VHH binders against q9vm92r272to629. Designs and how they scored, part 4

Target 1, 358 residues: q9vm92r272to629
Amino acid sequence: LEERMAFIEDYQQTQARSLLLYVREHQPAELISENGTIFSTTLDFALGKVKKMVRHAEHYSLDDARIKPPTPAEIVENQTFMVQSTDVLKSNAKFKVSEKVMAEYARLAGLYLDQIESLRPDYRWDGSRNLWILKPGYQSRGIGIVIRSSLDDILQWTSNNQNKKYIVQKYIERPLLIYRTKFDIRQYMLLTITDTKVSIWTYRDCYLRFSSQEFTMDDLRESIHLTNNSVQKRYKNKTNRDSRLPKNNMWSLDQFKNYLRIMGAPDGSWSKTYNGFKQNLVAVVMASLDETELLQNAFELYGCDFMLDEHYNPILIEINSTPDLSPSTEITARICPMVLKDCIRVVVDLPKNPTAAT
Key: E = the ipSAE of ESMFold2; O = the ipSAE of OpenDDE; V2 = 0.75 times the mean of E and O plus 0.25 times the DockQ between their complexes.

## First folded at step 1 (VHH)

Design b12 (framework vhh_7w1s_2; at its last look DockQ between E and O 0.44; V2 from the best seeds 0.00; counts 0 for: pae E 3.7 > 2, unsure alone 61.1 < 65, grease 25.1 > 24.2, SAP .719 > .668)
Fold by OpenDDE, look of step 2:
Order: sequence, then structure tokens, then C-alpha cells
Structure b12 (fold): chain B 358 residues (1-358), chain A 123 residues (1-123)
Amino acid sequence: as target 1 above (358 residues)
Amino acid sequence: QLQLVESGGGLVQAGGSMRLSCAASGFTFSYAMGWHRQAPGKQRELVAKISGGSTAYDDSVKGRFTISRDNTKNTVYLQMNSLKVEDTAVYYCARTVEIYFGDSYLTVSFDYWGQGTQVTVSS
């Protein structure tokens, strides 16, 4: 229940940001009409919501705010806002305000978004569609994953599937694309617990997975938006997809680095990305310790999936226990055995010989 | 489910001694533990840490404070001797997780905190 409430709050906050983003990205003249059905109060509400978010991010934990039950008045206001904002975002409803007034709202929207995005860089990846991805908690390989935009649909989905623990996450609507195609990076992490020592081993090698289809938000099919090999192997690559993309929908790290060079990425971009992997993984491990205790004298290999933003910052999207290590492609046939070998080195050889290669 | 409960604080005269206790529950007590303090108007600071048998101290308390633990009681202690007025603060017990990277980077984080106990040292 608490989690549900937190989600609802997050959804509503996201909706506010989405509306402001929409306003920022359009010309004022395009957003207004003399016969417009949306009033400035909707914009005021959105601005107020984001402003509150900024204040909380600066002075308070946003998480604490999300746990508080809304008042009856707030519920009504939120409902009204949701209806009106949805009408704008989905049905292209117009605002009944002057162009001058709309321009000012656009300015303010930009200002507040910049502020919140400075505090929460991850919000930059959000679009205006307020999409969420629902994943089964213990299932891997993209099975049962759905993308939804409607709050009611999301809540209903979770209610109808009570036997399955679902994880609800904000869908990244603005990921870094390669040749107009969605990709993620599979990074392996070995976690070892010995005595009082928690060790995180990140594998230096990784690989990219591509969707078989060009990326578009106008079609939410899994063939476009999921990158798992288990999903993509079921689809043929689209003929209009860029020919520079691999047929097997995977790149090695070296191929990716080559791409970065071709694209003129700044020196050290990969190092930045890789360091970002470590930072994200440490954060996740630490967060998990608050809820669960790690087993002593144990180890576990994880497959960690990352997306990138336009600045090559990694976004952790999934951690998989018991990742698929099958040699399904040339890339995985190479890297997976090596990962396993090195795991053995760390877990077995290193304790016996601290100078052993890992 | 995780819980840290501090005790032993109070009022003491300068030069006196005090022993703080922190009872831990809800996790394996093999974790590293630390004592922190926060004086009025100041930031919280690490006072002492114990990991396994290894201890570390802030320079301001070295030679005066001793951190120890009893695993059978799931309790960590802070023996404070030769107390000074400057030692007045709320003292917090924390669980510490030490995270190591294969490339030899070390991150130490205190992930769970007690409610704190007030220590007041009078002149």
C-alpha cells in the first residue's frame, strides 16, 4: 500500500514534469486557441508541483514526501490536473490563454525543469508521455514486460497479477540511440561477501544489445523497446534499419569504442561510462543492504543492464541474478566463458593467492 | 527489522568517563560498526570505527576513546575517558559496510543508524 501510494505520487509528479516539458518543447502559438479547453490553472498546478519537487530535493528527501497520504482536497486537485494534462498530452488540447501569457509559462517551465533536472539528472531522460515499464520481479529475459502510460492501467495490472511481484519503473523515453536504434549495455558484476568485506567486481569487458527495429515512441511493441536477446531473437531485423548495425544485434566493447570515435565523443567518454557503472552498482548494493542481509562467505554473479544518455552517463535499468550466459551469439560465446573463468579466479584462486590474476 | 539502540549517555564532568553501548538486532553482527557524534551547529562526524578486530579513531579522541564489540551480545561499546567539554554531542551508533572494488578502490559507508544518545560534558 505504501509502495502504491509512493508510485501514484511519482506518477503524478512525472505528469507535471511531462506537461511542462511539452510546453517547453512547443511554440506558444501552437499551444493556444481561442477555443481552448485547458486553463492556466493547469499550468499553475504543474509549476507548483515541480517547484515543490525542487524544494524537497534541495532541503528534504523526496522519498519522505511521497509516503504521506494526500488530503481529500489534494486528491481532487490531482485528479483534475491529471485529466486536463492528459488531454493536452494525448489529445493535443489547447490552452485558453494569450500567446504572451503562454510564452511566460513556457519560460517558467524551462526554468523549473532546469532546476529539478539539475538536482535530478535522471529526469532529463523522461519524455512527455509518462510511460512506465512493468517487470516481473524474478523473471529475466524480458518475459512479461509491459509498457503502460495510464495510471489506471498500471494499477489494474498490478492488482490483477498479485501473485507476481512486479516492479514498476519509469520508462526511459529519451535514451541514447545508435543509428536510431535502442541499445543497452550488459555489464557483469560479481559480488563476494567474505567476513566483513563486500567486494564488487566489475568486469572490464561488456557488450551492447540492440533492438531489431528502429526506435519510435509511436509504437510500443517489445521488438522496438526491449533489447534482450531472448526477445529480439524472435524478430527479424527491419530492412530499413541502418546497415551499420550488426545482424546479430550485438556489439563488442571495441566496436562501441570505435563508434564513439567515429561520433567524435570526448576523450574519456568510455571511462566516464564505466566509472558510472561502478557508482550505480555500489549504490544499488548499499540500498539492498537496508532491506536484506547479504550472506556471508558467498558470491553471486549479476548481469547488469545499462542505458546511456546523450552525455554517455549510464542508467541502470535492470540487475539480473543468474544471468543468461549461453553462447547465443559470437559476442556472448566469447565473453561469457571468460566471465565465468574470471569469476572462478576471484572466488577460488585469489583467496589462495592474493597475486593471482583476476 | 534492523535496529540499533544506543544507551549510556548523560551528564558527566570534564575529566570523567562514560561508556556508551549500542545493541544491534536484525542483522549479523559481523558487520563493521561505528560511533558518530554531532555537536550543536556542527556536522556529524565519525568518532570511532571497528571492523573485525581493527579499530580506527578520529584524531580528537585518540588515546581517550576506545571502541569495542561483544559479538555474543551483539553490542558495540564506546569507552570514553578524559572527557572534555568539546565532546558534548549526540552520539550515534551505525552499521558500516565496507565495499571493495577489484581495482582496489575502497568505499566505506554507514548504512544504518541508531536514534542517538546525548552526552553532555560539563566544565
Scores: ipSAE 0.037, ipTM 0.494, lowest interface PAE 2.1, mean pLDDT 88
Fold by ESMFold2-Fast, scan of step 1:
Structure b12 (fold): chain B 358 residues (1-358), chain A 123 residues (1-123)
Amino acid sequence: as target 1 above (358 residues)
Amino acid sequence: QLQLVESGGGLVQAGGSMRLSCAASGFTFSYAMGWHRQAPGKQRELVAKISGGSTAYDDSVKGRFTISRDNTKNTVYLQMNSLKVEDTAVYYCARTVEIYFGDSYLTVSFDYWGQGTQVTVSS
């Protein structure tokens, strides 16, 4: 349907950016060969796609009015691009151009990527693999989640699993790692909407959850890429994983702050991250209020999952309306009861005693 | 989708009265509502604000303007009496959403604006 068409467009645009990222991140000599099978027209196509994305981002209303169905020639050109760019990205195919010409394409790729990333900061999280994460709409706790890179595989998976109504999202390919291991951060948020105000209650305490294995993009198994405790609980920690990581796959906030200090992170890195959590949550709340006002006199506890980039900027991965509050480790045994107590203070006590939450 | 539509503006003689209306669709008046104005060559300024049972006015209009709301009709009004030539401006209705952060005791405000309605006071 319309969602399918929107996804195909997103996938194709991501493929163009993926090719340009790949070109920018490799030396020109590594990308070329006298016996190369990929021609400069593939790079021209990718640059053209990204240039159109820049124009759309800058002038949304004008670009929307000028959308036209592709001509037969354009369909063929797009199909050729997808085949050739996939050969580069997945099979290490080489370009048949001179080193000087490739160097110029690398320069242009950098320029165009900088332009689109200034307009779409979320694009800085993307790598060159064009990976997507597929989540079932009817199941939680990481069950049934898969990672796919092929357009055909994604479309076939969603078609074969229509009863589960899968959600398709871009996979975050460039997360911050701790001792070469993927993690996310569970941050609780209580949202209250009363007659006079919207309140966001974030708990200053949070915790990190680690994968049971070292991060690698060469293997897409859930034990490496899905940090949910329900997923990771099914796997034993690998013996070659860094021994500084906890056996129970969780760190307290204090342990993370200690790590930042030891690694020489800039002063204020955690404050930046925490403020980023609040900015992300404000954006989500504002979007919800723009769509509906039916949330008056409501309160909801959310478990919010974040990942970080190399600059300690958070990206919101998921908001869970039914967060796991069971004491699974010493950390959750401490945090979860406090979250519940604070919810009672805000929801039950605050309306009767305004100072209860202070 | 939030939408604020102002009406009731126009031409009025000095000393006259005028009532502006702001009809809200796609949301309720549980949050703060206000009227702002922008006179030729000046910055936009707050004229009147209503939040819960409380009202506030700029000193330049205090005693002459009254802000009120009808929750049943989802409409906020600005009753303007004893109008002066200096009241000539484009009048904007605004809804202020205040987000309170319980962890830091900090409030941030976001304004949603109507398109504005012209009020011209002739001498």
Scores: ipSAE 0.247, ipTM 0.572, lowest interface PAE 2.4, mean pLDDT 80
Fold by ESMFold2, look of step 2:
Structure b12 (fold): chain B 358 residues (1-358), chain A 123 residues (1-123)
Amino acid sequence: as target 1 above (358 residues)
Amino acid sequence: QLQLVESGGGLVQAGGSMRLSCAASGFTFSYAMGWHRQAPGKQRELVAKISGGSTAYDDSVKGRFTISRDNTKNTVYLQMNSLKVEDTAVYYCARTVEIYFGDSYLTVSFDYWGQGTQVTVSS
C-alpha cells in the first residue's frame, strides 16, 4: 500500500513537471485565450510542487523521505490540479491570463525546471505527456508491455493483473529519432571472470533496429514504440514511412555513422556515444556484484540494448542474457559469427598466447 | 547479497597467537579477499590479501601473519603469530574486486566490511 501511495505521489510530481515543460516549450501567445478555462492557480500549484521537489533533493534525510498522509485540503488541491493540468496537456485547453502574465510563468517554469534537472539529470529525458511503461516483472520478452498516460488506467491495470507483478517505469519521451522513426542499438558484451578479476568486453560493431511505423506520442501502439525484433516481426512497414529508412528495418554501424555525417552531427559523436555505452555497462556490472553468484573462470555473453537522447547520449534499456545470435539479415549474418569468434578468442586463445591482440 | 562476519578476536599476550575467521555468504570465493585493521586514531590499513593461490602482506606483518581460506566452509582466516602491542586494532575482512575493460585496467574496488572484531595485545 505504501508502494501505491508512493507511485501516486511520483505521478503527481511528474504531472507538475509535465505542465511546466509544456509551458516552456510553447510561445505564451499559443497557451492563452480570452475564453480559456484554465486559471493561473494551476500554474501556481505546479511551480510550488516542483519547488518542493527541489528542496527535498537538496536536503534529503531519512525523516524527510517519509510519506505523510495528505490533509483533506491537499486532496482537493491535488484533484483540482490533476483535472486542470490534464485538460491542458491532453485537450489543449487554454489559460485565461494575459500574455505578459503567461510570459512570466514561462520564465519561472524554465527556472524551476533547470534547478530540478541539475539535481536529477534523468528528468531531461522526460517530455510533457506523463507516459509510463508497464512491464511484467517476470520474464518480459516484449509480451504484455503497455504504455499508459492515465493514473486511473495504470492503477486499474496493475490491480486487475494480480497474477503478474508489474514494473512501472517512466517512459523515455525524448529519444533520438532517425527520419522520424524510433530505433534502438544492439551492442554485444562479454563478461569474463578469469582468476579473481572481472573483465568487460564489448564488440566493436553493433546494429540498429527500427520500428515499422513513424514515431508519434499520439498513438501508443507497440508497432511504433517497441523496437525489439519479437514485436516488429509481426508488422509490415507503413507506406508513408520515410523511404530513406532500411526496408529490413536494420542499419549497420557504418550506415549509422554515415547518417551522423550527413546530418552534421558534431565531430566525435560516435566516440562519445560508445564511451557512454562502456561507462553504462561498467556501472551495471559493478551494481550487480552484490546480487550475483559468480563462478570462477566463467563467461557470459549479453545482448545490450541502448537508445540515444537528442544529444547522442546513450540510454541503457536492457541487458539480455540469452541473446539471439541467429542471422536474420545480411547485417546479423556478418556480425553474429564474428561475435562468437571473438568470444572464443578471449576465452580460449588469449590464455594460450599472452601476446594475442584483443 | 554478500555478507561477511568476522570472529575470533579477543585479548592476547604479546608474543602470542590468534586466528581470526571471516565467514562469507551470498557467493562462492571467486574474488580477492583481505583483512584490514584500524587502530584508535589511525586510518584503516590493508594487512593481508588472498587472491586465487596468491597472497600479499603489509610489511609490518610479513612473516608473522598468514592469510588462508577454506573453500568448503566459505571462510577466510588470518593466523596471527608473534603478536605485538602495535597489532592492537579492530580487524575487518573485506572483498576486493578489480575490473578490466578488455585488457585495460580500470581501477574500481569494492570493499564489503563486516562489523569487525577487536584484537587487543597486552604487554
Scores: ipSAE 0.116, ipTM 0.454, lowest interface PAE 3.7, mean pLDDT 78
ESMFold2 (binder alone), look of step 2: mean pLDDT 77; pTM 0.771

Design b13 (framework vhh_7w1s_2)
Fold by ESMFold2-Fast, scan of step 1:
Structure b13 (fold): chain B 358 residues (1-358), chain A 122 residues (1-122)
Amino acid sequence: as target 1 above (358 residues)
Amino acid sequence: QLQLVESGGGLVQAGGSMRLSCAASGFTFSYAMGWHRQAPGKQRELVAKISGGSTAYDDSVKGRFTISRDNTKNTVYLQMNSLKVEDTAVYYCTAETYSPYGFDEWSPYDYWGQGTQVTVSS
């Protein structure tokens, strides 16, 4: 129940930010009408919600993190806000305020969003759609994954699929795109345990996987939004997709570095990204060590999937404990055998001869 | 298990010189090594780092301190010249480990030595 209440609160906070993002992204005159059905109280509610989030982020404590049940008055206010904000975001409903008043709300929206985004950088990945990705806890390979925008649909889906232990996560609406196309990065991680030492190893080489279609939020089909090879190999590349993207839907790291150079990315962007992979993976492994015990002298190879934001910060999507090492393209035919060979060298050969040639 | 053993600390007069040594032993290949220090009432700070052929120094010690490495012995040295009273601190040897085989090691455990006291008198 407490988990359900925490999710509902997160959904409502995301709705408030979504409305303010929408207001910030449009001209005031486009948001208003003399026959508008949405009142300024809807904007007041959203601003109040985000202001509360800013206060909590600035003065974080265990007590401040606690979710308490809403009062009857708060339930009514939340219900009214959800209806009104949904009409704006999904049905293009207009505000019944003056242009001058709307311009002031747009200014405040920008101010509060800038404040919360500086404290919660992950919020920069959100758009105005309030989308959530639902994935089964025991399955991988994209099967059974769905994208939902409605609170009722999400709650109903998880209730109807309790046997699958669905995980609900905020969908990343603003990932970095390459030639208007979504991609992820396969990063290999090796975990070793020897004596009292746990070591996390990241492979220096990686590859990118592209969606078969140009990215759009107007269509939530898996061929656009799920980049893993098990999903994408079912689809043919669309004719409107940029011709500079590879027909096999993969780029090597060298090709990505060349793209960054051509596009004028800041110096050190890849080093920042790679170090970010390490930081994300260390955090996840350390959090999991208390829950998962490994035998002494054990090792495991993981395939980790990342997206990037506009500043080349990595966003961890998934960790796969049984990664596919089969040659599916020229890139995987080169990388996968090397990863396996180097994994053995780290685990077996390095202990016997630290100076052995690679 | 990687072990760092420091030596060479002690008492020295202002304007004097001192060399610190750090021997790394154990199974892990060490690629990057450095020195941190912690003065009384201050936070730990990076003094010097050596990675491959490249060195980096804190501005407060640049031109006075020199870091060097003997890869054959897996030992790093910090040569400290023109010592100031403000250099008084506990000096810690640190190591990052990298595999020559395509993987970079990141360990959640600190690869720090026990620390060695350096006291500079007026």
Scores: ipSAE 0.368, ipTM 0.683, lowest interface PAE 0.8, mean pLDDT 79

Design b14 (framework vhh_7w1s_2)
Fold by ESMFold2-Fast, scan of step 1:
Structure b14 (fold): chain B 358 residues (1-358), chain A 123 residues (1-123)
Amino acid sequence: as target 1 above (358 residues)
Amino acid sequence: QLQLVESGGGLVQAGGSMRLSCAASGFTFSYAMGWHRQAPGKQRELVAKISGGSTAYDDSVKGRFTISRDNTKNTVYLQMNSLKVEDTAVYYCAAGYPDSYEILTGQDAYDYWGQGTQVTVSS
């Protein structure tokens, strides 16, 4: 689990961005009322927080500034902001400002959001609901995963379930959808250790897993939001689901490439996506090795789960150290045995090989 | 059991061209393939590799050498152009890991090697 203070700061920053996203995406007249209960100071707070984030990000991509404990005054300001912004986002509370003033706030919101999103492209994955996904740190294959939006609920959940070492991550509210349906991509990764040298390998084939129901944020059920096969196999596909999606809820890589062609995706979209998988996986593994003793003649097969944004940029969701290799569909019946057979080939034969000089 | 048989080596003048061939037999699926060379008194080095349709080259040969393969003939080729005296070496064909995997970090390792073919570039 993330440090409590760091998470609270992330949650509050996300709330500020969520409010500005909401303001940007609605007409000014829709946001205001003569009987409005929310004052412009709530928007001023959100703009100030996002502007501070822009300032920090403009200095360095790897900002060395640490999250400092908030002062008592800052705690009160944050609490007031959380209450007011939550009333807007979840209860449709209206601002007591003129339409002209609201239009100016919408312009500034768009400006600051554009600035932070250009510096933090991952922020484009977020919507206005400030949702977080809570998953057990042990291999669960979708079991025990929950989605929460309340800070208090999240903190209480993790405290009540401390024995499971929960991981808290921002929920991707704006994933790329295929025929209005959520999916993820299973990518296999092999890690080998030979005489203190670590090698990272990716399997060149992958597959997509679909939810059994159309995507909606109005319902947070696991049948809509969790694409793991162990979750999805418990559910039947809804009759109103797009008929172009497979009954078995999986696509091969070739089927995905065909979809990209049909939808008019830019040439090289898959190559961009796959290169992004590689970059993400190398970064995560290399960061982990900074703290790990190397074991000789060891290997580990990982199942890595990715979603995509609207520009086909990969979003790493999780890495599973005990991936499900069962033949659940014709696609996994083909891929999983080959992943294992080829893994054995790499592992068994690697120690016999003379290493070519550079 | 994979066997590799090289051909196409010999003597060539600086600025000339030569094509090496490596015929592979005894495998059921594609392997990552590479060409390595060893000059007298030097360590063996990777020259070019082909894996999953992607190619990579040592900086000293980029733009001059091209690796390709014909899966119908189970043969990998190294087309060498604008040869330099420094290219003089024994060239080895090698295969090692399944082509279905891509190495992202670490060392390229090969477990099947040809006998080598001599390439001599005269001034």
Scores: ipSAE 0.417, ipTM 0.670, lowest interface PAE 1.0, mean pLDDT 81

Design b15 (framework vhh_7w1s_2)
Fold by ESMFold2-Fast, scan of step 1:
Structure b15 (fold): chain B 358 residues (1-358), chain A 124 residues (1-124)
Amino acid sequence: as target 1 above (358 residues)
Amino acid sequence: QLQLVESGGGLVQAGGSMRLSCAASGFTFSYAMGWHRQAPGKQRELVAKITGGSTAYDDSVKGRFTISRDNTKNTVYLQMNSLKVEDTAVYYCAKTQYSGYDLWSTEPYYFDYWGQGTQVTVSS
């Protein structure tokens, strides 16, 4: 229940930001019509919601932190906003306002979005589609994963699949692309537990996985949007895909570093990305540890999937507790045995600390 | 078998600088190297570590100490600036054979190979 209410709030906040992003992306004249069905109150609602998010992020208002159930009037207002904003975003519905009034809303949208994105950098990854990815908590390799945009559809899906304990995550709509194609990065993480101490290890080598088709938000097919090998191996690469991309849909870290050099990325971009992987993974492990009983002398290998934003900041997509280590390509045939060999070295060659506290 | 040979220790005045060197010889290559120290009456503590391209430091030495290494020679250096009397300790070089992984922990971890230690004494 608490999780459901938190998700509904996140979805509504994302819808407000989506509408403002849409307004910021378009010229005022493109958004209006004399026979428009959407009134300025929809924009007022979105601006008010984002303004509250800015105040909350700045810790200006304690009232914004108060947990109270919505009133019947607030429920209706939220529902009305959802219907009208969806008509704009999905059906190209037009606002019934003057161009001058629309230009002012576009200016305010830009101002508030810049403010919230400065305080919440992760919001820069969101687009105007309000897409969510639904993953079964116990399944690996892309099986059972779906992408949904409707709040009602998401809630019905999770209700109909209660036994699978689905994980609901915001879909990253503005990932960094390589030659107009989506990719993710497989990063291995090893956890070791000795006494009450947890050690987090990241493997220094990694690889990229490419989609078989050019990226587009106009088509939500898994061949475009799910980059894992178990999904992509079912699809042939499209003829309009850039020929510089590998036929086997993987790049080594060295190939990615070479790409960064050719594209003129700032010196140290990979070091920044790798450091970001470490920071993200440490944060996730520490958050999980707060609610988890520590097992003595345990270890576990994880496969972690990241995308990047335009500034080479990593976006954690998924942590897989049963990573596939089979040699599916020349790259994985090289990397996976080394990951396992070095894991054994860490587990075997890092003997239990013989020093006891006095 | 891997051997660690430390050098650069000795007596130095407060506010001075000193560079410790640890040369590793043997067949085994390692990606993780670090410096620990132990002062009289204290537990051995991790001062600085370098694993791959990543470095980490104890809060007491951040901004004053810099760890670096020469990968081809399996040598690690500890550049110590603005030395304090409280930095007086036996400094130990340590190397591990777990290649390929970077360790993220603020706690000291066990190393496979240790040097014999070198005394650093900082006078007032």
Scores: ipSAE 0.220, ipTM 0.557, lowest interface PAE 2.5, mean pLDDT 77

Design b16 (framework vhh_7w1s_2)
Fold by ESMFold2-Fast, scan of step 1:
Structure b16 (fold): chain B 358 residues (1-358), chain A 120 residues (1-120)
Amino acid sequence: as target 1 above (358 residues)
Amino acid sequence: QLQLVESGGGLVQAGGSMRLSCAASGFTFSYAMGWHRQAPGKQRELVAKISGGSTAYDDSVKGRFTISRDNTKNTVYLQMNSLKVEDTAVYYCAASEPGTWYSLQDYEYWGQGTQVTVSS
């Protein structure tokens, strides 16, 4: 299957980037040992892989980007790299090179990572763990979501669960945190279909939802549970959580804007974030239209969940086709009825009276 | 900061046509854009709106007025046909942040207005 080959290639490229991220993020002295079991050839392989990715990202064409089956020699080299790099990343294995040589590899890793991240901004969200999140396809409600780091585990999981049409995507290891706590932003989107025209609307207001616990990669189960907001309601706030965060685990947009001001975020950070929501949602809707037959006079309300990176770029994590509109906090008690009222204005009132403001 | 400049107003006889133009100082493809008017002794009202690929019109102008956008020129047009004396008003161009779905009052940017006078 061509999709399987593409995924395996993506996984292997991510492993190479993971090793270079790990090298970039540690002092050279921490990476080496006189009794080290990992050699410079492992770093050479990773650099070569990322250099090839940079070349393809800069000069992409259909002919040049074609993925070819690996030769037997390449298969062996890839397998050796996977074993050695996994020993470094998961078992803290040390390199048997001098500190000076390790420092040069760290410098090269930084250069190549900076290059690929500038060409592929989504790569900035990746950490060194090569984690993948597996989600049931469009028909499912966030149940059955799992995180896997092993290629074999991912392939076995998708093979054993073919009826659920799992989506495999990289786990976001480096989201923006507020007071060391993970959050997402609920942004409503309305699709309207009139005649042959499809219109995409985003609601002007939004709100933030906080985890009940400080963020940690040591407990992946807790991190995955934050993807489903219904799970978040079942947890009480832990005592080590920053007291500046709200007890109801939500912030209004105004509270977030105030936070940005207090933290000295660049002017226009929110406008950048909001425009990014729009760009992400337009891209998703346009992709979906290739598979969607247009209905007459239809509309659909979606709840869209975003995280942010350290530069306030939005990361779309989930689109919910049946968003919960119940008043669970003071914030949702205000926003959800307004969203519903405003949907009626667009769908019912606006076609009859474009000045409808009530 | 976004600036909107209207042009194309003036005096026209009933039954005539006129095109209004609204030039933006920045790219507005993703903005909700509208044409509003304020007739003597009346409140300001929305006459036409364009957002993404969708257009909407007040019933009094539907079939006579057409709103359109030229993205290469950052310009929104209002083509007015079969003009009536009651179409006499100051016409305003307005823009709101991309992707909003609520009322006229959510327009953040307004032009200076251009007078359209339809004589009998």
Scores: ipSAE 0.021, ipTM 0.210, lowest interface PAE 6.2, mean pLDDT 78

Design b2 (framework vhh_7w1s_2)
Fold by ESMFold2-Fast, scan of step 1:
Structure b2 (fold): chain B 358 residues (1-358), chain A 122 residues (1-122)
Amino acid sequence: as target 1 above (358 residues)
Amino acid sequence: QLQLVESGGGLVQAGGSMRLSCAASGFTFDYAMGWHRQAPGKQRELVAKISGGSTAYDDSVKGRFTISRDNTKNTVYLQMNSLKVEDTAVYYCARGEDYYDSSGYSEAFDIWGQGTQVTVSS
């Protein structure tokens, strides 16, 4: 119950940010009409919601993170906001205000979004569609994953599929694209436990996986939005897809470095990205220690999936504890056996020879 | 970008002690940090490293050298005790990644200081 209330609050906060982002990204004249049906109070509500989020993030709520149930008046206000904001975002409904008034709302939207995004950098990638990805807790490799935008649909989906124990996550709507196509990066991580210490090893090679079709938010098909090779190998590459992308939908690290050079990426972009992988993985491991049993002389190999933002900062998408090490392309046929061989060397040899991993 | 500056080298008598410092202009906590040395006519060798609080030492310096870090000062130290004439070398501070592959770990250290001379006289 508390999980449901927390999700509903997160969804509503995301809706407010989505509306303000939409307003910030359009010209005032595009948002208004003499026959407009949307009231300015909808923007007042969204601004108030985001202002409260900024205050909460700055002040830590005095360590009180409890969500209060809404009053009857607040329920009505929230429902009115959801209806009106959804009409704007999904049906292009227009505001019945002057262009000057709308320009002021756009200015305030930009101000408040800048404030919350400085405190929550992950919000920059969310987009304005309020999309969520639902993953089954017992299936992997893209099987059973769905994308939903409606609060009611999400709640009904999880209720109807309780046997699968779905995990609900915000969908990243604004990832970096290569030649207009979505990709992710597979990075291997070995976690070792010796004595009472945990050590994290990142494999120095990685690979990119591409969707079979150009990225669009107008279509939520898995062939566009799920970059996992197990999903993508079921689809043929579209004829309008950029010919510079590989037929097997994978790039080696060297091919990605070549792309960065050709596109004029800043010097050190890959080093920054790789350092970011390590920092993200350390943070996740540390956050999980309270719920993780530490066994001496144990090791675990993880397949970690990242996307990048426009500045080549990594966004951790998923950590897979049962990574597929079978060859599916020339790239995986080369990398996967080496990862296994190197894991054995680190785990077996390092405790007896401290220079084995140097 | 990240710069590493060594200090604390110089002349010391055999059996003496010396502490080297490596000041970083950027964040190093998540990285492997190592001290390497190169004697005239020899290849550069790793003598001590620290990664995530774990330390490792070359057999030639075990029990005599101690590597440590102060994260509040962004500084890595090498405490050298019971110095021998054979410890004479240019000492380099380096930042590396704690990763692995089939070709080894030799390319893991990619950011280097300029080096500091340590001379141990009999």
Scores: ipSAE 0.000, ipTM 0.141, lowest interface PAE 20.1, mean pLDDT 77

